VHH binders against Integrator complex subunit 15 (IntS15). Designs and how they scored, part 35

Target 1, 373 residues: Integrator complex subunit 15 (IntS15), of Drosophila melanogaster (Fruit fly) (q9vpf9)
Amino acid sequence: MSMSIDSNKLLLRKGDMKLDNYPTCAVEALTRLETLIASRNKQNMVMQIISEFIFLERTPKDGDVRKSQALPISQMNLFQEFQLIIALIEYFSRPGRDATRNAIFLSLFGSHLTPQRSKLLSRLISTAVSGSVAPLLSSAGTWMQQVGCKTPLSLEVAQNIVSDFISYSRKTPEQLKQLPMVGPHFAANFMVAVADLYLNEQRSPTLNPPPDALLDTITEWMMENPTLCQASQQPLVLPAGAIAMPFTTPLAGLLRWVVLAPLVSNRSAYSNLHLSLLRALQQLVSSGESTALPSQDLMQIVKSLQSYCARLAESKTDPQADAAYQKCMERFAQAVQIALSSNCITNQIQLLCLLESLPPHKLMKIVIEAHKK
Below, E stands for the ipSAE of ESMFold2; O stands for the ipSAE of ESMFold2 at other seeds; V2 stands for 0.75 times the mean of E and O plus 0.25 times the DockQ between their complexes.

## First folded at step 14 (VHH; framework vhh_nb_b201)

Design k5 (from j1 with R27F; at its last look DockQ between E and O 0.41; V2 from the best seeds 0.00; counts 0 for: pae E 4.9 > 2)
Fold by ESMFold2, look of step 14:
Structure k5 (fold): chain B 373 residues (1-373), chain A 121 residues (1-121)
Amino acid sequence: as target 1 above (373 residues)
Amino acid sequence: QVQLQESGGGLVQAGGSLRLSCAASGFTFSSYYMGWYRQAPGKEREFVALIYSGGSTYYADSVKGRFTISRDNAKNTVYLQMNSLKPEDTAVYYCAATPGYLFYSEHFDYWGQGTQVTVSS
């Protein structure tokens, strides 16, 4: 005999009974959701089952007649959170249909992400990284693409991985080494997200470089895994009729790192990363129609360089004599040259006009003139 | 009471432009995902564009590079700028809203009445 949705009202009134039967009710709910998700007209029931039996959320007891319609509040204690994480790891490790696993993951974490669910998601993914749980990481990669790699949801996950494995040594950077092999789609999407967090004046008024260990890890990933930036190009495995969101590559964000890095760092790892990015860009361009370097991201780099040059002018420093600026422009020109020669940038005229606004650089001037009519 | 009201549709020559607007009320607009869908006569409703609550955008392949979705949270309004219009773009365009990521297009919580866009050859 299993927990039934028909007894839902009684169970909602007995929160301790749900706790007494936990995590069994969550495991049963996951199994039942597979059938309900396939029936596209039962989404409200799916969301209620997830809230009540998986995340143990409740409506406030005292209040007006709208209490059953109020915003849910999590009732999970730390032990139940651990039990749920283990249950989810076991569930996603089962042999089965990828489309079903991805649908379940998106139903759990694709919408209505309360602070409790967000905390649990981050912990779940960190555990899956440490344990090399490939099917879960595959679903997490699909999730990140579907919700958007640069949305607050994805950035929170990326920041928590950096915290767990890099910043606070709760886990070690060596445990990330296998991620490109175990979950290449997730690794690529993680790089998109984490690249957005550093050396990005849209996120911070200053150019904050990535931690050294993170830079070294990503550089190693790119050097050892030549096809990693293409990992998201595989068709998403989703149920029929689902909206498949376009992939993104980490190339644009990581290019921003290597182009702007001379302004804040002398680490030689940026030179190695730059070479790897040029090779990856050439490979993506050669593989077909690609917008590997969106013009919007390149224009952002120009704006950061403009800001730096404004500060040089304030101190009466000639940008053409500034070694850091010249190195930034050398790397930038090399990447722009590859992207323009392949016509993989939309709205090139706006980009070229912005590039002309920067203090002159020999290679960049040649690149601009070769592509203006 | 949730309301989505589209405007800006009409007749335009191929190669022309239109800007659709969708005014929203009755919910916390800034926390919602907003989308545009269209339905040509005799066809199924199809996805056009989506803008996440955080501002990230996605487009159907058929409109990528020609259409731009945007939002103004201060005015509770989502826009669809349609450039380089083709006769194949002729359809009723619908605004849609939901508080979370959509697995299926029919799972939007709220839909507008639609606005007609007609593109002459």
Scores: ipSAE 0.129, ipTM 0.578, lowest interface PAE 4.9, mean pLDDT 82
Fold by ESMFold2 at other seeds, look of step 14:
Structure k5 (fold): chain B 373 residues (1-373), chain A 121 residues (1-121)
Amino acid sequence: as target 1 above (373 residues)
Amino acid sequence: QVQLQESGGGLVQAGGSLRLSCAASGFTFSSYYMGWYRQAPGKEREFVALIYSGGSTYYADSVKGRFTISRDNAKNTVYLQMNSLKPEDTAVYYCAATPGYLFYSEHFDYWGQGTQVTVSS
């Protein structure tokens, strides 16, 4: 075996000066890792090489902290951080096998990261969006699905994209508008993450709407890309034997936006998004995908409406006379009607019982009665 | 040295619940992927559940909806809440850990010694 961990580490470390040879040692390490990355029994060795030669990390030297219990300390200066970002963009832009590229991305960013790695990841992905770097965005999409679109790290990446491309411009950059074409898996996973950030009482005590430009962008993505939410037909490409995490549909989170939006906004874009979501539900039936709306996510919408109605009761307002509540319920009933008729929900009985607990709405009552029996 | 110690196994009636715990030491717990496996007498070891360092979870079809894996990074502990237990859940349950970046159903870097779970009909 010509690529044992000890041999590879010795050759790289003794032959190179870290500060004077960076990023050369990182590029060489990436190349050497391609032969190791698919081996299931070498993952710890791969992580050690990445830590030492790519992120320039050292084991903490504090005598009170065990070596394996603390995260490594990065010794990269700012110039080396920029050099690494450039090197990674170039590396992922090379022609290569998807499984290898995806495994390399996961080896760099799939574990719980040091603060420096997390910062670098966000900058790397934003740079790839700006540059329309399709192969890197494909690996980032695989990464986000594999580690979970709603985890803190994925939400941090999504927040950074919103900051970089929405908060600092009144017009959405063309690179962000084209993201579904350049990196459809990443765009879908970004929608899951960003849908979780806004109009979500699980994340904030107040219903904070998305920025207007973000809403408009997501609405346009959904209208122009009818298959974007069907990523379950595009399995992850990973090394043989690896467990591929299932795709989480953005439909449930975006439905929460359109159903709850009347409580905080009168923007007409939510009506356009709602129509696009109804069409996406119909297209899932045509594609053979039968599970698009997890009942648990729909139940969270009900809980938010229950909370709102409780506040109406405190102010002695009748929900049947509240225009916002009635609009929420009309949108919700339309989506539930299509999802139930299309068999897009698992375990429907608990959902129907919870829907019955809401103050009556004419269409929702019809939907419940049609499917309760 | 990496150490994984399971606890919480025992006897339970069908339909009952148990919570397994796995205390971990000798590594940075928040950076590791954790999993549960089980092996019944005379059968192959099978995957039960895993949890990523960031909290995402994945379950074998045979336990999905009944079992919940979770982690407490402050206590360096991973849990398996087992509800609606069936006699076929009877097995030795093993805690497993990897510092890696991918899960493989048949391989983890570190294993505990196991805890027995017996479900009576």
Scores: ipSAE 0.341, ipTM 0.706, lowest interface PAE 2.1, mean pLDDT 83
ESMFold2 (binder alone), look of step 14: mean pLDDT 86; pTM 0.880

Design k6 (from j1 with S105P; at its last look DockQ between E and O 0.32; V2 from the best seeds 0.00; counts 0 for: pae E 6.2 > 2)
Fold by ESMFold2 at other seeds, look of step 14:
Structure k6 (fold): chain B 373 residues (1-373), chain A 121 residues (1-121)
Amino acid sequence: as target 1 above (373 residues)
Amino acid sequence: QVQLQESGGGLVQAGGSLRLSCAASGRTFSSYYMGWYRQAPGKEREFVALIYSGGSTYYADSVKGRFTISRDNAKNTVYLQMNSLKPEDTAVYYCAATPGYLFYPEHFDYWGQGTQVTVSS
């Protein structure tokens, strides 16, 4: 039965939700949302309840021109933030339907993100990693796919995990090492995000390598979990009628790491990661998956190598004699050969033209010639 | 409270291209999910394309590969680039917006007035 928005709002204000008994009103709101989310036409009422009773937000007054585009203002103190994080961990740990948990998570964090909600999300996910809270991490994986793994919000979550578990930690905690087993979908999407943060000239004017402990962790994940890059290909569990956004594989971004790494590092972990990436790519191709390496990501690798070769020319250094360049090209040629031989690269003619612009490399030359028509 | 105004419709020959614009006014444009719908005479309104607040896109199968949705949050504008147009694409095109957490084509809160697109054979 459809009701007017004003009538539904009035009924909810006459319910049992009282702001003076926080966090109880947030827990009651979560419970009531389960019923409302089942009604596909109540999204606006769901967002009002979340804003008012879960995040304790108020809207700017009518007629304020400076605030006509302003987000709601948070009224939550630090203690209430801790109470909410605890309540959300408890809520998502309860037995229940995956579609409902995913819809609740998306309603909390999929739209209308204030700075306060964004900070709370990052703290919530880090807490769930520390506690190995599998149902919450499953919902976080679904969320990351739905909003996009490379968006600012997803990158903020990924950076917070690196900060909490890598940068500010004396030793990488077992909970992060076990993340692929506890939350494989989230781990795969996290890899897409962190791959975008490092060794990426689109994000930084210099090639900044990942922290050593992060590299070691991801290398071990890939070696020990051979199907991890395919974890996001499982069908998402969403409410009926909702559309799942397509997944993104971490392969292209991690390939950029291993191909460009010789320019800034000689750590042996990159060789192990490279081998794991080749195995993952071959496995994806053999299974007939349609998730190809995007040519745009591969072309970005070429552009970074072109820039490096320009610097070699300024110092009168022959690329054929430069060990770093030769290693970059060996790794790149091996990956490109696998992708090209299976027609898993979009717009491959443009990629081949760019590859020919690089100083020659024996294996890459063979790869280009084999596919040139 | 969001108001939507479409523009860029018109008459084009089959195989041609057209770009629709949707100017939005009101609060919090950057946090809204934006979509395009179309309605041919005597037909039900059908989904065309969606762009999430973070920039991710989704398309109806009938337009995939031919149409591209994009947004410019600085200009509060959503675009629909339509290439390789067919007579079957003839319709009134509507812009829609929702602050919702999931895509449900039936539950957009705000709609534009529509702009006519006619594709001649």
Scores: ipSAE 0.191, ipTM 0.633, lowest interface PAE 4.6, mean pLDDT 82
Fold by ESMFold2, look of step 14:
Structure k6 (fold): chain B 373 residues (1-373), chain A 121 residues (1-121)
Amino acid sequence: as target 1 above (373 residues)
Amino acid sequence: QVQLQESGGGLVQAGGSLRLSCAASGRTFSSYYMGWYRQAPGKEREFVALIYSGGSTYYADSVKGRFTISRDNAKNTVYLQMNSLKPEDTAVYYCAATPGYLFYPEHFDYWGQGTQVTVSS
């Protein structure tokens, strides 16, 4: 007694869904998905319901070989997009099982998004931040970890938050300032993503500092929420049998900001952020938690410093006389010292060799000697 | 339309090393997420290692630090380097592939036939 995909679509229309009442049909689809997501063998049907009834997508005309290869096209108008955002906010605000909400959010936004869905996702999350919608932000935090905090999808969301709340705002809104209290898991994952966007030569040939207001906001978050980096990245709450993606901390990315910042900025906020990062590293050592500083991330910092020193050599400037380089190395050495003393760094021998290749710095030399067996 | 074939299994003494290979036949190997799973006799299939299309890796706790997954997109091959082998690593090892993020093991689109790894005391 096999069921075809066309039969499943027909059953859904005969069940309790009415496609002609938007956004009501999307809300009804979300309710039906709760049942279907528990059935591991129904993923194709789940994706079809999401495409057809929630995002109002249609495949190109059937029977045209060229058109059967095209991506689905959204038929939503601007009013329906707004209606869907409101409906999703209301849906995710209802009491319910965390695993179910997370699975639905991941099914909506977890894989191979059309450009239209990605745009809608960014607007949805910005709306949830503005409204302090804790349950939705919790699911968005789980989504960021599952998809990966540094993937294009997550970076797009992070960029849109920066645009909405920093670049196009006259004053940093209270809702963004309160994000660690409202959605600590999302705030931590947002920090991973946004740290990757700035002062990062893997993303841009120019070391672009974060906007001043963003830097101030992140610095205040770190100062007022000392456990945010570790305690806020909790194990993923997913349905039984689901594959959990790895945990990521923002410490390495934010360390890159404070270490490289003297090359592009004199803002005192970087000194405060640096002290907060040292405190966070020290707290990790005291708690006995897993390592937070992969050597690969730290080697990226070294490569950026090497590039800067190469430019100094071309202009015949001695790195030991360059105030910016000396400040970078002081901050880097202090962080590396704490991390090495705790064995917080993976693959430390390779890192130590790479650090030794940098122009000499008194504190860093001491740190390397103390740990290079 | 991707076929997966594991090789490199065999009998090895505890503390020894073994390298598994998974050859893929198909167009766009580089866009696939690749994983290794294992199934001991009388037990459920369990996750071992995953390598993302971008090269990032993830490991089960039981093998972390001992096993290394890698990929060679030019040769359409995924490897599992297994060091410091223990008798509890004895299992049939399966290679799996998918073009997308999946929450459940059964969502992997392609599976190999498996290769036996036996670790003697």
Scores: ipSAE 0.042, ipTM 0.447, lowest interface PAE 6.2, mean pLDDT 81
ESMFold2 (binder alone), look of step 14: mean pLDDT 84; pTM 0.867

## First folded at step 15 (VHH; framework vhh_nb_b201)

Design m1 (from j2 with Y101W; at its last look DockQ between E and O 0.69; V2 from the best seeds 0.00; counts 0 for: pae O 8.1 > 2)
Fold by ESMFold2, look of step 15:
Structure m1 (fold): chain B 373 residues (1-373), chain A 121 residues (1-121)
Amino acid sequence: as target 1 above (373 residues)
Amino acid sequence: QVQLQESGGGLVQAGGSLRLSCAASGRTFSSYWMGWYRQAPGKEREFVALITSGGSTYYADSVKGRFTISRDNAKNTVYLQMNSLKPEDTAVYYCAATPGWLFYSEHFDYWGQGTQVTVSS
């Protein structure tokens, strides 16, 4: 008789893990997954073990769901969710290799995210932020890069942090102060995500500014941590043979905040953030595989300014006389000038042509003329 | 479990374009990371492009800027838009899927049958 990997899976479930002692079966499953993940040919078995013994899920049957694609159904109660969060905090706090922690974190949360797993992930990360759990936050930073900082998965985590620490005061903004020091990669990726949530007409028909406490927190992080925007440029620690997804910096999204802010706010924190961004742009190093300021992101800023100018035209207001527009353009021109000098922009000619379509501004006109062909 | 079926291959002149499609069947397509691979005669299988369940993309250096991967979860379909094709792109192209959690160039759980792409000149 010939052995198969399904036979090994059955032996693991029958002899080694018991559901009747939760969270003990989840802790044992986590320990055993390290070996199974290294085997590389047991991904389906790893997925089943995670679903059955860690998240306590069952496979949907005919009639259980009304969608064309079915996800596993959670059977966890609230006490078991709390027990799992504590077990995961303890697991990720143990000594071990970063590649192993990152592989486990990605196995748990990189795919197959039911609504219940997504909710648990958000609570887990919020708890790790409060507790300054550096190894878990390091894995969360790697996770955000691998799944994408602007995807729904990452945005839900970012929204939960804003809700817990900023908007609804379940925790306090002061608990975020050490995050750049404890988990710089996660902090940088959190900034990418949260920058995408505010002052962004691709996500909302109105320009919604960030909450004041969030703006103040981000501004303080940038002022006190001069290399924070580059924290994701360190090589990812993943198992041998795994493909690292490209990193993203928060520079483009935060630039959008400071450029568009005069349309909706007079807070002086935006001036401080703008200065920090100009300094970061001067020090920026363009990579051969990714660009820190994709022209597509900068063109989004232009589109928002065009929309504002269209509203000014409807009200018969001259953009050259509009103080808010002039301040937006001053900040934008300063950033574009530095970014062009630092080789931070791809497809420069397309961007310059689009900038010419905006109502004139003295500094921007000079910048365009200095860099035209 | 997932079954994969490619389509859209064929013969194209250098500089031309093709769009490959991969139709998937199964319960959890939207949770899967999807990829395209290719194999030329006498060569080992080569990674081409990846799209995560969340929509993030990654490309082999040889195809960056020319190929675009996308997905439509409502239709359970992954696409590979191939522009500025070169004779070196000639290969059988395979669609692949993994339930996650990490993407490995040497191992995937589900594979399609492949579709031939031939670029003349």
Scores: ipSAE 0.071, ipTM 0.597, lowest interface PAE 6.9, mean pLDDT 82
Fold by ESMFold2 at other seeds, look of step 15:
Structure m1 (fold): chain B 373 residues (1-373), chain A 121 residues (1-121)
Amino acid sequence: as target 1 above (373 residues)
Amino acid sequence: QVQLQESGGGLVQAGGSLRLSCAASGRTFSSYWMGWYRQAPGKEREFVALITSGGSTYYADSVKGRFTISRDNAKNTVYLQMNSLKPEDTAVYYCAATPGWLFYSEHFDYWGQGTQVTVSS
């Protein structure tokens, strides 16, 4: 049965959509989006098709200027959300071009992310982790880099993975343990995001350690997957003419965990993670595009140590006699020395000057003087 | 629909600094990717800088390290801080916006009217 292109477009309109036709209309819309995205001058139409036929959204009703700021209103029920998740997993599992899958994923979840779309995205990714759906996780990894691993969008995804697989799970599932093998780019970007959530005074006034099971999982990932931190450095596969956003490595954030951990924990997993990070730093290859440890990220660690030392001074405690501070500085000095020897730090003179402002530590002083000239 | 208006252009000596602003009105500003483009007399319009709705930035090689794009979602405004200006930076600078996450240098949905920047030798 042959149909004209006008007849097929009529089936995608909201007025022609049937409740018993879902998720079929979403799958048909996804197929048509592949050609529309290739045109590149149809982005507004792509967004309208996604909103109306995939997420079943309507524009807010006519109103005053206050209503003009409102997000689209979801009309999906819970069963339709489940149907869409399954349809998306099937769509992304098809043989096809990586650039097409990545463009579709970015079109679905890259802009106009309502609270309902954000929730659905998190459920989709958790389902893909549970099902070890490598093509979808590859697109999610690309998405995370393009929107930024530390943005609210990415942090929400990371938080929901922690909730689903760590906080509210009896044991860490094998599917999460195998994530570096199934979706290495996504696993690396997830580590960037989750590292930002914990032991980070820019996000919380208190140094909150990661859950024990999360720490153990990430430590095992790093010990068993030596190239994982390099997974984000691979070229993104995007449509021709699209701008690839810069990658971010998890090394700086995880280093913050192991350096600051003695202030809040004595768990041995931090020592194992520290060793894995030192080995990763020793084996990095310098390039002209980016480095693994921007000095700004390391300076954040210094700021947290300065804050801790200020509290010690308030209680009249000498930092050089404080066992936790000495452990922090030992780990920090070891990492800084190796990173400098491996050419992993940008703007190193600025960092070295800031390190001199901390209460003295024997190894750190040696490291500073060896590299300051 | 989004309306964009640039300001802050003018005449500046080489090596100087200038800050451009782009005020956005209409739809939700925070959901859009924002960019700056420039067009010198007799040349094609060229990409300068991009900032995503999430704050990630990208720059043309010719301005990297000298220009900084930023946004203030509370004021519905995007900025371009231009340092170490050179005579070849002389152009009309345009603010642009797109709702899509796939930013292409040639394809923006909304454009401002432009503001002139002139860098004297």
Scores: ipSAE 0.012, ipTM 0.521, lowest interface PAE 8.1, mean pLDDT 82
ESMFold2 (binder alone), look of step 15: mean pLDDT 84; pTM 0.861

